VHH binders against Probable endonuclease 4 (nfo). Designs and how they scored, part 19

Target 1, 285 residues: Probable endonuclease 4 (nfo), of Persephonella marina (c0qri1)
Amino acid sequence: MVKIGAHVSSSKSLDLVFDRGREIGADTIQFFLSSPRSWHWKERSDEEKELFIQKRRETGISPVIAHSSYLFNLASSDPVLRKKSINGVIRELKLCEELKIDYYVIHAGKSKGLKESEAVKNIIDSVKEIFSKVKLKHTFFLYETLAGQKGEIGKTTDELAQLMEPFKKENTGVCVDTCHIYSAGYKINDEEGFYSYRSELSKKIGLENVKVIHCNDSKTPFNSKRDRHEHIGEGSIGYKGFEFFLNDEYFRRLPFILETPKTADWDIKNMERLRRLIRTAPVAQ
Below, E stands for the ipSAE of ESMFold2; O stands for the ipSAE of OpenDDE; V2 stands for 0.75 times the mean of E and O plus 0.25 times the DockQ between their complexes.

## First folded at step 8 (VHH; framework vhh_7zox_3)

Design g05 (from d49 with D31E; at its last look DockQ between E and O 0.94; V2 from the best seeds 0.00; counts 0 for: pae O 2.5 > 2)
Fold by ESMFold2, look of step 8:
Structure g05 (fold): chain B 285 residues (1-285), chain A 123 residues (1-123)
Amino acid sequence: as target 1 above (285 residues)
Amino acid sequence: DVQLVESGGGLVQPGGSLRLSCVASGFTFSEHYMGWVRQAPGKGLEWVSDISSGGSTGYADSVKGRFAISRDNAKNTLYLQMNRLKPEDTAVYYCAKEPYYDSSGYLEYFDYAGQGTQVTVSS
């Protein structure tokens, strides 16, 4: 069965993510480990960590995914910001390992005036430093595909392949966001476009390295280079794009995480919409 | 350790005013975003307002123009002045450390919240 869930609040105590996932009927969940707009870190007690592990077992919700703070920029030429970002990622990954969180999703970085090649080099150097300070035994470090807003690194499969190349022997991979790749110029809502993208991922990244799908519709048109999430079926991607992913022989095995706008019951409604798109038999590939 | 103590709630008639206070301890208050969140009967937590360490403020659309958040870093105290109160403002109001919310006011994160103070606006 396909694992469908959403980004949920981690307010107050991390273990509550399981209660909140259960409330919306999620199979899988994503959350922040700390405020994504603050450099301050909340130390977690042993009691909280133990309760997190217990509730994971009790609810059966899996995989479990953490999203990095938005403040981190591993590409930064500002040595103070880059050092803070590296230290922040190290702190978050260490907690992920302690809690046995399956996936850690990060936006690789922004060039902010640097040449793209220099930004990529900076990200690779930053990740080398991170892995020198934390060994991933359970958690996978995932670069998220990005929409291609000015300066973003990770908008193409070529960029992601480049970022991953030095880390083939590490727990690394990719999270694919449907809104982001659609906005970046991948026409995933038509058959030719979807299979072209799938083939490109397979050849340049390896499909086995795609570990998470962020399933978001788009408020903006194809190739807009803008990141504006919309409810499933109400944006420019439409139901067809999600149907392709949900019924693909590989992607259907991955967790599908909604990051759509949250009002009232929309997580429940969007999950229902996704579940209705699942066919009874696999499509040939 | 971290402690947030809310006060100033009560019963008021529609159109009335209340001023909420939150006394903080166990952390360097002046360095953090602080905010107010509320929970109406039978509803989830809703973001009301926040204020940065430097004093920049944000408000939910439902309270904009009626509520005013402020802080006194010397007293480690967060305030919420609530004017022109409506029955729909009835809720338990919580002081929150480091809140973060989406465009709909959904609280994606906070570090700590207090026990809350009840605000009831009788129609």
Scores: ipSAE 0.706, ipTM 0.872, lowest interface PAE 1.4, mean pLDDT 93
Fold by OpenDDE, look of step 8:
Structure g05 (fold): chain B 285 residues (1-285), chain A 123 residues (1-123)
Amino acid sequence: as target 1 above (285 residues)
Amino acid sequence: DVQLVESGGGLVQPGGSLRLSCVASGFTFSEHYMGWVRQAPGKGLEWVSDISSGGSTGYADSVKGRFAISRDNAKNTLYLQMNRLKPEDTAVYYCAKEPYYDSSGYLEYFDYAGQGTQVTVSS
């Protein structure tokens, strides 16, 4: 069965993410470990951690995904910001390992005036430092595809390939965001474009290294280089852009996470829309 | 231990006003984002307003121009002045430490929240 879920609130207590996932009928969930706009870190109690593990077992929700803070920039030329980002990622990853979270999704960074090559180097150096201090046994570190906003690193498969090259022996991979790749210039909403992108992923990244799919429609047109999420079918991507992923022989095995606007019962509605796109038999390339 | 204690709620007629207070303890109040969220009957938590440590404020569209958030760091107290109250403002209002919301006002995260104070707007 194709696993479909959504980003849910981790407010009050981390264990509640499973309750909230259950409320919307999610098969899989994503959440923040800490405030994505604060540098402050909240220590979790042993009781909270135990409840987290217990509720996961009871609900059967899997896999479980954590999303990194938006404040982190592993490419930063500012040594203070870069160090803070590295330390932040380390703390989050340690908690992920402790809770046996399956995937940790991060935006690699922004160049903010640096050459692309310099930004890539900084990210690689940052990740080296991170992995020197955190041993990932369970959790996978996933670079998220980005929309191509100014300075973003990870907007192309080439960039991601460069980032991943030094860490082939580590638990690393890619999270594909449908809105982001569409905005970045990958025409996934038609058959030719989808298979072209799939082929490119296979060649440059390896399909086996794609671990999570973020499902978001786009409020902006194709190749806009903007990151504006829309409800499934309500944007410029349309249903076919998601249908191709959901019915692909490989991608259908992955968790599909909604990062659509949180209004009314749209999580339930969007999940239902995705589920209706699933065919009985997968499509082989 | 972190504590947030809300007060100031009550029953008020449409068009009326209330002022909520939240007293914080157990952390350095002046260094944190603070906010108000609310939960109406049968609905989820909704972002109302927040204020940074530096005093930058944000408001949900539904309360802009009617509500005003403020803080007194010397007193470790967060305030919400609510004017021109409407029946749709009826909810339990919570004080929250380090709240984060998406663009739609959905509460994604907070560190801590109080027990809440009931606000009822009815004729």
Scores: ipSAE 0.069, ipTM 0.554, lowest interface PAE 2.5, mean pLDDT 93
ESMFold2 (binder alone), look of step 8: mean pLDDT 87; pTM 0.878

## First folded at step 9 (VHH; framework vhh_7zox_3)

Design h01 (from g03 with S103Q; at its last look DockQ between E and O 0.91; V2 from the best seeds 0.59)
Fold by ESMFold2, look of step 9:
Structure h01 (fold): chain B 285 residues (1-285), chain A 123 residues (1-123)
Amino acid sequence: as target 1 above (285 residues)
Amino acid sequence: DVQLVESGGGLVQPGGSLRLSCVASGFTFSDHYMGWVRQAPGKGLEWVSDISSGGSTGYADSVKGRFAISRDNAKNTLYLQMNRLKPEDTAVYYCAKEPYYDQTGYLEYFDYAGQGTQVTVSS
């Protein structure tokens, strides 16, 4: 049984993410813990946290995923921005642990004029500081694959492997975004391309370290280096790319999270489109 | 405690105008994005407009050119001037702290919102 869901609003109170997930028929959900464009942190009451845990149990929605603020840049050479980013991640991870959120997804960083090797070193140093102050007992810290826009670190499996190497003993892994990797040059809507990418992940990352699929079509062509999500089957990836992931022996076990445009009932439509791509094995064949 | 108190709603004919106000307390108003969101009958929350701490404004396509958001940081007050109102603008309007929306106007996050003020545009 494949877990399919979407990014939902966390407006007002965090527990409402479960109501919003149920409203669209989601098996699994993702949301922001704070405004992704603000450095200000909203303190959450014990009552809100307790209600969150209660509603997770009552709805059975699982896994539960948090996405980091977009302001964070763990690669930054600006010491003020980098320290704020580190502190922000620490704060979000501590809340994740309190709420037993399963996965925390982050964009590793942008070079912003640094050489790639310096940006990678900065990210690793930042994460070392984060893990010196937060012990992850339940939550996994996941680097998201990126499209390769302006200075992004995490666009290739080689970059992700470098970022993960020092943290093999920590709760770390990757989140694969289908739109991002397609835009970054991985032709996942072709059988040969999909299995080549899968093999590359297995060899360089370890397939077991992939924990979440962001399931998005693309408004832009293959290898565009642009991040523009589209409804399932209506973008350049098409149904085939999603069919490969949804029916793969390993990836089918992972949560699939839609981050597609949110108009009308499109989350419901996109989840149904994905569910129709799941194959059932013949009995006694 | 954060408090947001909206006022200025009412019944108005199509083509009319209203000005909404939101008085804020319990936080440093000038440091935050503030915005207006609305909920039409039977619909979800929709982003209408926001204004940054530095005064940069954004508007949903459906209200561009008709609505004007402003803030008075000395009075901790957010405003929405609504002109050329249409029946489609009928909704409860909420003042929201730190709203965040996607490119479709779907409201992915806000910290707090007030109790709302009803705007009804009817002939």
Scores: ipSAE 0.696, ipTM 0.870, lowest interface PAE 1.5, mean pLDDT 93
Fold by OpenDDE, look of step 9:
Structure h01 (fold): chain B 285 residues (1-285), chain A 123 residues (1-123)
Amino acid sequence: as target 1 above (285 residues)
Amino acid sequence: DVQLVESGGGLVQPGGSLRLSCVASGFTFSDHYMGWVRQAPGKGLEWVSDISSGGSTGYADSVKGRFAISRDNAKNTLYLQMNRLKPEDTAVYYCAKEPYYDQTGYLEYFDYAGQGTQVTVSS
């Protein structure tokens, strides 16, 4: 069964993400654990945590996905920022593990003047330190594909492969964002491009390591290197790009998370649009 | 314990003005982004305005040019001056600690919010 959901607000209390998921009819949800633009960490009460677990059971929403703070840069040449980022990730992962959140999605980082090789090394070192402090038993640490904005690491499968190589024994994987990979230059909006990318993932990353699909259309054209999400079918990717993922033998088993603009009832509309693209029989590869 | 207490709401005619206040306690007020969010009947929470610790302000498109947010750190108080009020501004207004919103104004996160104050704009 294809699971369709959306990023939802975690305002007020974390447990409310399930209420909000249910409100829009989501099968799966994503949310922030804390302010994604603040270094301040909010400690959660035991009561809130218990309520979170309870509501999860009651609603049946699964899997549950946390998105990391946007402030974190594991590649940073600034030792203060890098350390703060590492510590931030550690705190978030500890909470994920405690709440048995299934996936933690992170932007690996930006080089900001560093050579790519140096940035990759910094990320690997950062993640090593993180895993020395946090043992993931339930939660998977997922690198998100990036659009290819200046300095971003994770914009290619090669970069992701490098990042993942040292951690094959850890709960790691990849979150594929359709807008990001399209913007990065993977032409997933046609059949040839989709299968090319699929093959590339299989070869370099392993399909089994792809755990989440961020399902976003693009406001900008192909290979724009920009990160601008659009409603499903309203952007330059179009319905076909999503249809390929939704009907693929492997990808259809994954959660699809909408990070499309939050206007009116578009979450519901976008979910409906995606569901209409799902065929009874998957395409075998 | 963190507390946010809103006041200043009421009934006003279209084109009228109100000034909301929020008194904060239980945390270092001056160190945090503060903001106003609102919930209209039958709608979800939406971001209205926020102000950084340094005084930088932001506004939802729907209230730009009409509302003004300010803070007095010495008094641990947040303000919202609302001018040229419209019926669509009718909502419960909440003071929020560390609000975060996306590009569309969707409220994705806040740490704490008060009990709210009712604002009703009607002829």
Scores: ipSAE 0.275, ipTM 0.685, lowest interface PAE 1.5, mean pLDDT 94
ESMFold2 (binder alone), look of step 9: mean pLDDT 85; pTM 0.863

Design h02 (from g03 with S103T; at its last look DockQ between E and O 0.18; V2 from the best seeds 0.00; counts 0 for: pae O 7.4 > 2, placed apart)
Fold by ESMFold2, look of step 9:
Structure h02 (fold): chain B 285 residues (1-285), chain A 123 residues (1-123)
Amino acid sequence: as target 1 above (285 residues)
Amino acid sequence: DVQLVESGGGLVQPGGSLRLSCVASGFTFSDHYMGWVRQAPGKGLEWVSDISSGGSTGYADSVKGRFAISRDNAKNTLYLQMNRLKPEDTAVYYCAKEPYYDTTGYLEYFDYAGQGTQVTVSS
């Protein structure tokens, strides 16, 4: 069965993400481990961690995904920011391992005036340092595809392949965001464009390394290089692009996480829209 | 231990005013974003307002122009002045440490909240 869910609030106590996921009927959830605009870290008690584990089992919500803080920039040439970012990722990954969170999703970095090749090298060096201090036994570290806004690293499959190359023996992979790749120039809402992108992923990354789909429509046109999420069917991608992913032999097995605007009951509505696009499999031959 | 204690709620007529207070302890108050969130009966938590360590403020669309957030770092106290109150403002109001909200005002994260103070706006 296709796992569809959303990014939910982790306010107050981490275990509440399961209550919030259940309230919207989510099969799978994503959340922040800390405030994405603060360097301050909240230490979690053993009691909170135990309650998180208990509620994960009770609800059966799976996979469970954490998104990194937005403050982190593993490409940064500023040594203070880069060191804080590395330490922040280490803290978040250690908590992920304690809680057996399945996937940790991160924006690889922004060049901020560096040449792209230098930014890529900095990210690789940062991740080498991270993995020297954290052994991932359960959690996968996932680079998210990005829209190609100013300085973003990770907008093309070639960039992601470079970032992953040194870590083939590590728990690493990719999260594909439908809004981001559409804005980056992958026309996933038509059949030719979708299968071209799928083929490119297979060849450059390996499909098995794609672990999560961020399932978002786009407020901006194709190839805009802008990151503005929209409700399913209300944006420039439209239903067809999501239908291709949801019914693909490989992608249908991945968690689909909504990061769409949260007004009213739109998570519920968007999940219903996605579920209506899933076709019944034919009888096995 | 972090402790946030709200006060100043009560029953008020539509069009009236209330001032909420939140006394904070257990952390360096002046270093943090602080905010107000609210919960109407049977509803989820809703972001109302926040204020940065440097005094920059934000407001939910539903309260802009009617509510004013402020802080007194010397007293470790957060305030919410609520004017022109409407029945829709009826809720338990919570003081929150390090709130974070998306572009729609959905509350994606906070560290801690207090026990809350009831605000009831009724004829």
Scores: ipSAE 0.642, ipTM 0.849, lowest interface PAE 1.8, mean pLDDT 93
Fold by OpenDDE, look of step 9:
Structure h02 (fold): chain B 285 residues (1-285), chain A 123 residues (1-123)
Amino acid sequence: as target 1 above (285 residues)
Amino acid sequence: DVQLVESGGGLVQPGGSLRLSCVASGFTFSDHYMGWVRQAPGKGLEWVSDISSGGSTGYADSVKGRFAISRDNAKNTLYLQMNRLKPEDTAVYYCAKEPYYDTTGYLEYFDYAGQGTQVTVSS
C-alpha cells in the first residue's frame, strides 16, 4: 500500500500533528519539531510527549517524519553556525528517538564559498560529532536531495554517496524530493530519465537506503537549479513524473510527503491526485 | 481567546502607499513571532513578512525594499508599511501569529490569523 501524506503544522503542541494529519486523511505525516526559522529550542513536556505517542497509536498514522530546521548548515565555514547547527540536530534527533519518530530529514548544508570537497568534509565531520552524541536505534537520519542552488551539497547522487559512506553502520539514508532532483537535472518526468535516475540511485546509494519521497511538482523548468514547489500536476514535472515513483516496485512502498503550498484544501487535492495515479500492479524492474 | 484584528487596507493606485495595522489580544504578544501573509485572487496564501520577538525582520523577495514590518509590544500592535505598491500586491492581507514558511517562501502554517484586510492596487 502506498502511503500518502503531507507536511503539517506542529504549532501549539506536537501531538496535534496527528489531528491535523487525520483532518486531511493522511497516511503519513511530516512536521517540524520546533520553529524552522528560530534557534530557540522548545522543550516538550512529558505530558505532551505521552500524548504524542498515544495519538500516534490511535490514528495509525505511519511513518512519522521530522524535518530539520532550515537554519542548520552542517557544512558551514563559520564555526559558530556550524556548532549551533550540530547542537540543533543533536537536540532534534534526541527528541526523535524519544518519540520514536521514524525519519529525520535534513538538508546537509551549503558551502557558502567553500570548495565542494571542503563542504563535504565539514558535513561528514559534523555528522560524526552528531552520532558521537546521539545513538539512533529507531530514527533514520536522511539526507534530502537538493535542487542545486548555489552551494548546496546533496544535489547529486555522488555527493550523497560521499556523505553516506562513512556512516554505513548508522541509521542513515536519503529522502528524494521530486522537485529538487528535477531542478538539479534529473529528468524524472520522462520514462527514460526516471529509470536512469533509479538506476543511478541503485548503483551509487542503494535503493534500500531511500526511505522517503518528498512529492512536489516544480514551478520552474527542468534543470533550473531552483527550489520552487508546485501543486501536483500544476508544474513542469507533470503527473507522469509522479506516476513513475508511485508505481515503481520499490518506491511505492515508501511514504510520499507533500510539501506543496499550504493553501485552501490543496493538501487534500494533491493527495487525491497522487492516489489516482496509483495502479493496482507495480512496475517491475 | 486569541484575537488579531487587521486594519488599514484600501484601494490605491500603483506607486501608492498603505500602512496596515494589527491589534493582538489573548496572548503575550511580545513573546511571539508575528507576520503578514497575503492571498491574492486565485492564488494561495504566501508569506509576506515577519518579525521576531526581538525585532529581527524578514521579507519575501517580492516585497523587499518596498515593505517594512514593525511592532509595538506596548500596544500589542503589528504594522506593515507598504510603499511603491504594485497591482500584483493586490490581496487580502492577514496578520498571523507564529507564521512558518519553507525555503521557497511558501507559507507552511501559522498558529492564528486575523480576518484580513483587503488591499487593492489598481489604476
Scores: ipSAE 0.018, ipTM 0.325, lowest interface PAE 7.4, mean pLDDT 93
ESMFold2 (binder alone), look of step 9: mean pLDDT 86; pTM 0.865

Design h03 (from g03 with D61A; at its last look DockQ between E and O 0.05; V2 from the best seeds 0.00; counts 0 for: pae E 4.6 > 2, placed apart)
Fold by OpenDDE, look of step 9:
Structure h03 (fold): chain B 285 residues (1-285), chain A 123 residues (1-123)
Amino acid sequence: as target 1 above (285 residues)
Amino acid sequence: DVQLVESGGGLVQPGGSLRLSCVASGFTFSDHYMGWVRQAPGKGLEWVSDISSGGSTGYAASVKGRFAISRDNAKNTLYLQMNRLKPEDTAVYYCAKEPYYDSTGYLEYFDYAGQGTQVTVSS
């Protein structure tokens, strides 16, 4: 069954994400573990953690997804920033494991002047260090597809394949963002383009390694290399692009997370729009 | 324990002014982003303004040019000067530690917030 949800606020206390998810009728949720623009880490009390686990059980919201800080750059040539990023990811992953969060989504990094090969190497080395200090038993570490902004690593399936290759025995995978891949040049808003991309994922990444779909329309045109989310059906992707994912025999089993602008009741509207696109029977390829 | 205590709210006429204060305790105030958020009747929490540890300020489009955020680190106090108030500014205003917001001003995160102070703008 297709699970549809949204990124929700984790303000004040982490357990409240379930309340907020329930308020909008979400099947699944995503949130930040701490401020995504601050290096300060908030230690969570045992009481808060227990309440988190309790509310999850009570609400039945699943899976639960954490999004990494935007400050982290695992590719950074700056040793201070890179080390801080590594340590930040370690802290977040440890909390994810403790709370039994299912997926941890991260932007791998930006080259910022480095050659792509060097940036990829730095990311791999960073992740090696991370996994040397954190053993993932429950949580999956997911690279998010990126839009292709300057220096971004993870904008192509080839890049992601390279990043994943050394960690095949680890809990790793990919989060596909529809806006990002569209902006990166994958034409998912038509049937041919969708199946082409699906095939590419299957061959280079393995479909089984795709664990989460960030479901966002795009404010910008195809192949813009820009990351600008739009409400479902209001952007340049359109309903068809999402319909393909929602009715695919594999992707329909995954959680769909909205990261669309949070004005008025658009989360509810967008979820409703997505649900309307779901067919009773999946499309077999 | 972290505490944030807001004050300064009240009833004012359109075009009037208020100055909110927030006294912080239980953490190193000077090291953190601080901000004001508000919740109007029937609406969710929205970002109003924030200020970095270094003093860089940001404002929601709806309040830019009318509101001014400031901080006194020696007093562990955050301020919000609100001028040219409008009925649309009616809300409970909260002081927030380490706020983060999306492009629309929706609050996606803060560590702590105070109990809030009511601001009512009405003729």
Scores: ipSAE 0.627, ipTM 0.836, lowest interface PAE 0.8, mean pLDDT 95
Fold by ESMFold2, look of step 9:
Structure h03 (fold): chain B 285 residues (1-285), chain A 123 residues (1-123)
Amino acid sequence: as target 1 above (285 residues)
Amino acid sequence: DVQLVESGGGLVQPGGSLRLSCVASGFTFSDHYMGWVRQAPGKGLEWVSDISSGGSTGYAASVKGRFAISRDNAKNTLYLQMNRLKPEDTAVYYCAKEPYYDSTGYLEYFDYAGQGTQVTVSS
């Protein structure tokens, strides 16, 4: 069975992510561990943590995915921001381990005036410090593919391979966002383009290191270098790109997470659109 | 300048119907997502319905099956047909242009909203 879900609100109490996932019919969910635009960290009570674990068991929603705060920049040359970011990631990963969250997805960083090679070095140094203080036993730390907006690190498979190289013995991997890679120049809505990208991932990253698909259409055209998510089938990728991922022997085993615009009932509509693209083998008689 | 002018509100009994209109100017209407938001007395804004450039529609759970959004790109006009109205639908209804979403899909902001039209459902 292909696991399709969405990013849901974690407001009020973390355990409510399971109620919100159930309400939209999600097989799998993603959420923030804290407000994504505030440095304020809310310490969670033992009661809240236990209720989270109970509801995961009761709903059967799996895998469970956390997304990092927008505020973190592991590449930053500003020592205050970089230290705050490292400490924030450490705190979030420790909670992920405590709650047995399967995947932690992060945008690696932005150069912000640094040479890109220096930004990559800073990210690697930051992640080395993080792993010196957190041992991941269950949770995988995932770099997300990015669209290639100015300064973003992680827009190409070469960049992701470089970021992962020092951590091959750690629980690390990648999350592929369909809008981001399309905007970064991977023509995934074309059969040749899809299989070329798949081959590149396999060669440079190892296909087994791809753990999550962020399943988003794009408001902007191919190779735009812009990150503007769109409802499934309404954007420049169209249904064909999603059909390739959903029916691929490997990718179909991964959780597909919608981060499409959340006004109205669109999560429900977009999940239905994705489910209609799944081709099942006929029953043998 | 962008302008959004709502009309069609009024007083109606429960179970009644109203049709709201929003005439747009100052931008290429057909290129943009449009939607309706509402604000009940003393409450925050609630997103009611949206419609894509290509005509795909979405609805809040509280209005789904009762309300129908549509657009006429030739007239630069957005519509909301409201049927089986309830007292809970009492609000100022605003026409909104092009919502902005964060990278995980949550509404942060929209470009413009009109002055609104009052809908009052009173038994």
Scores: ipSAE 0.195, ipTM 0.634, lowest interface PAE 4.6, mean pLDDT 90
ESMFold2 (binder alone), look of step 9: mean pLDDT 83; pTM 0.836

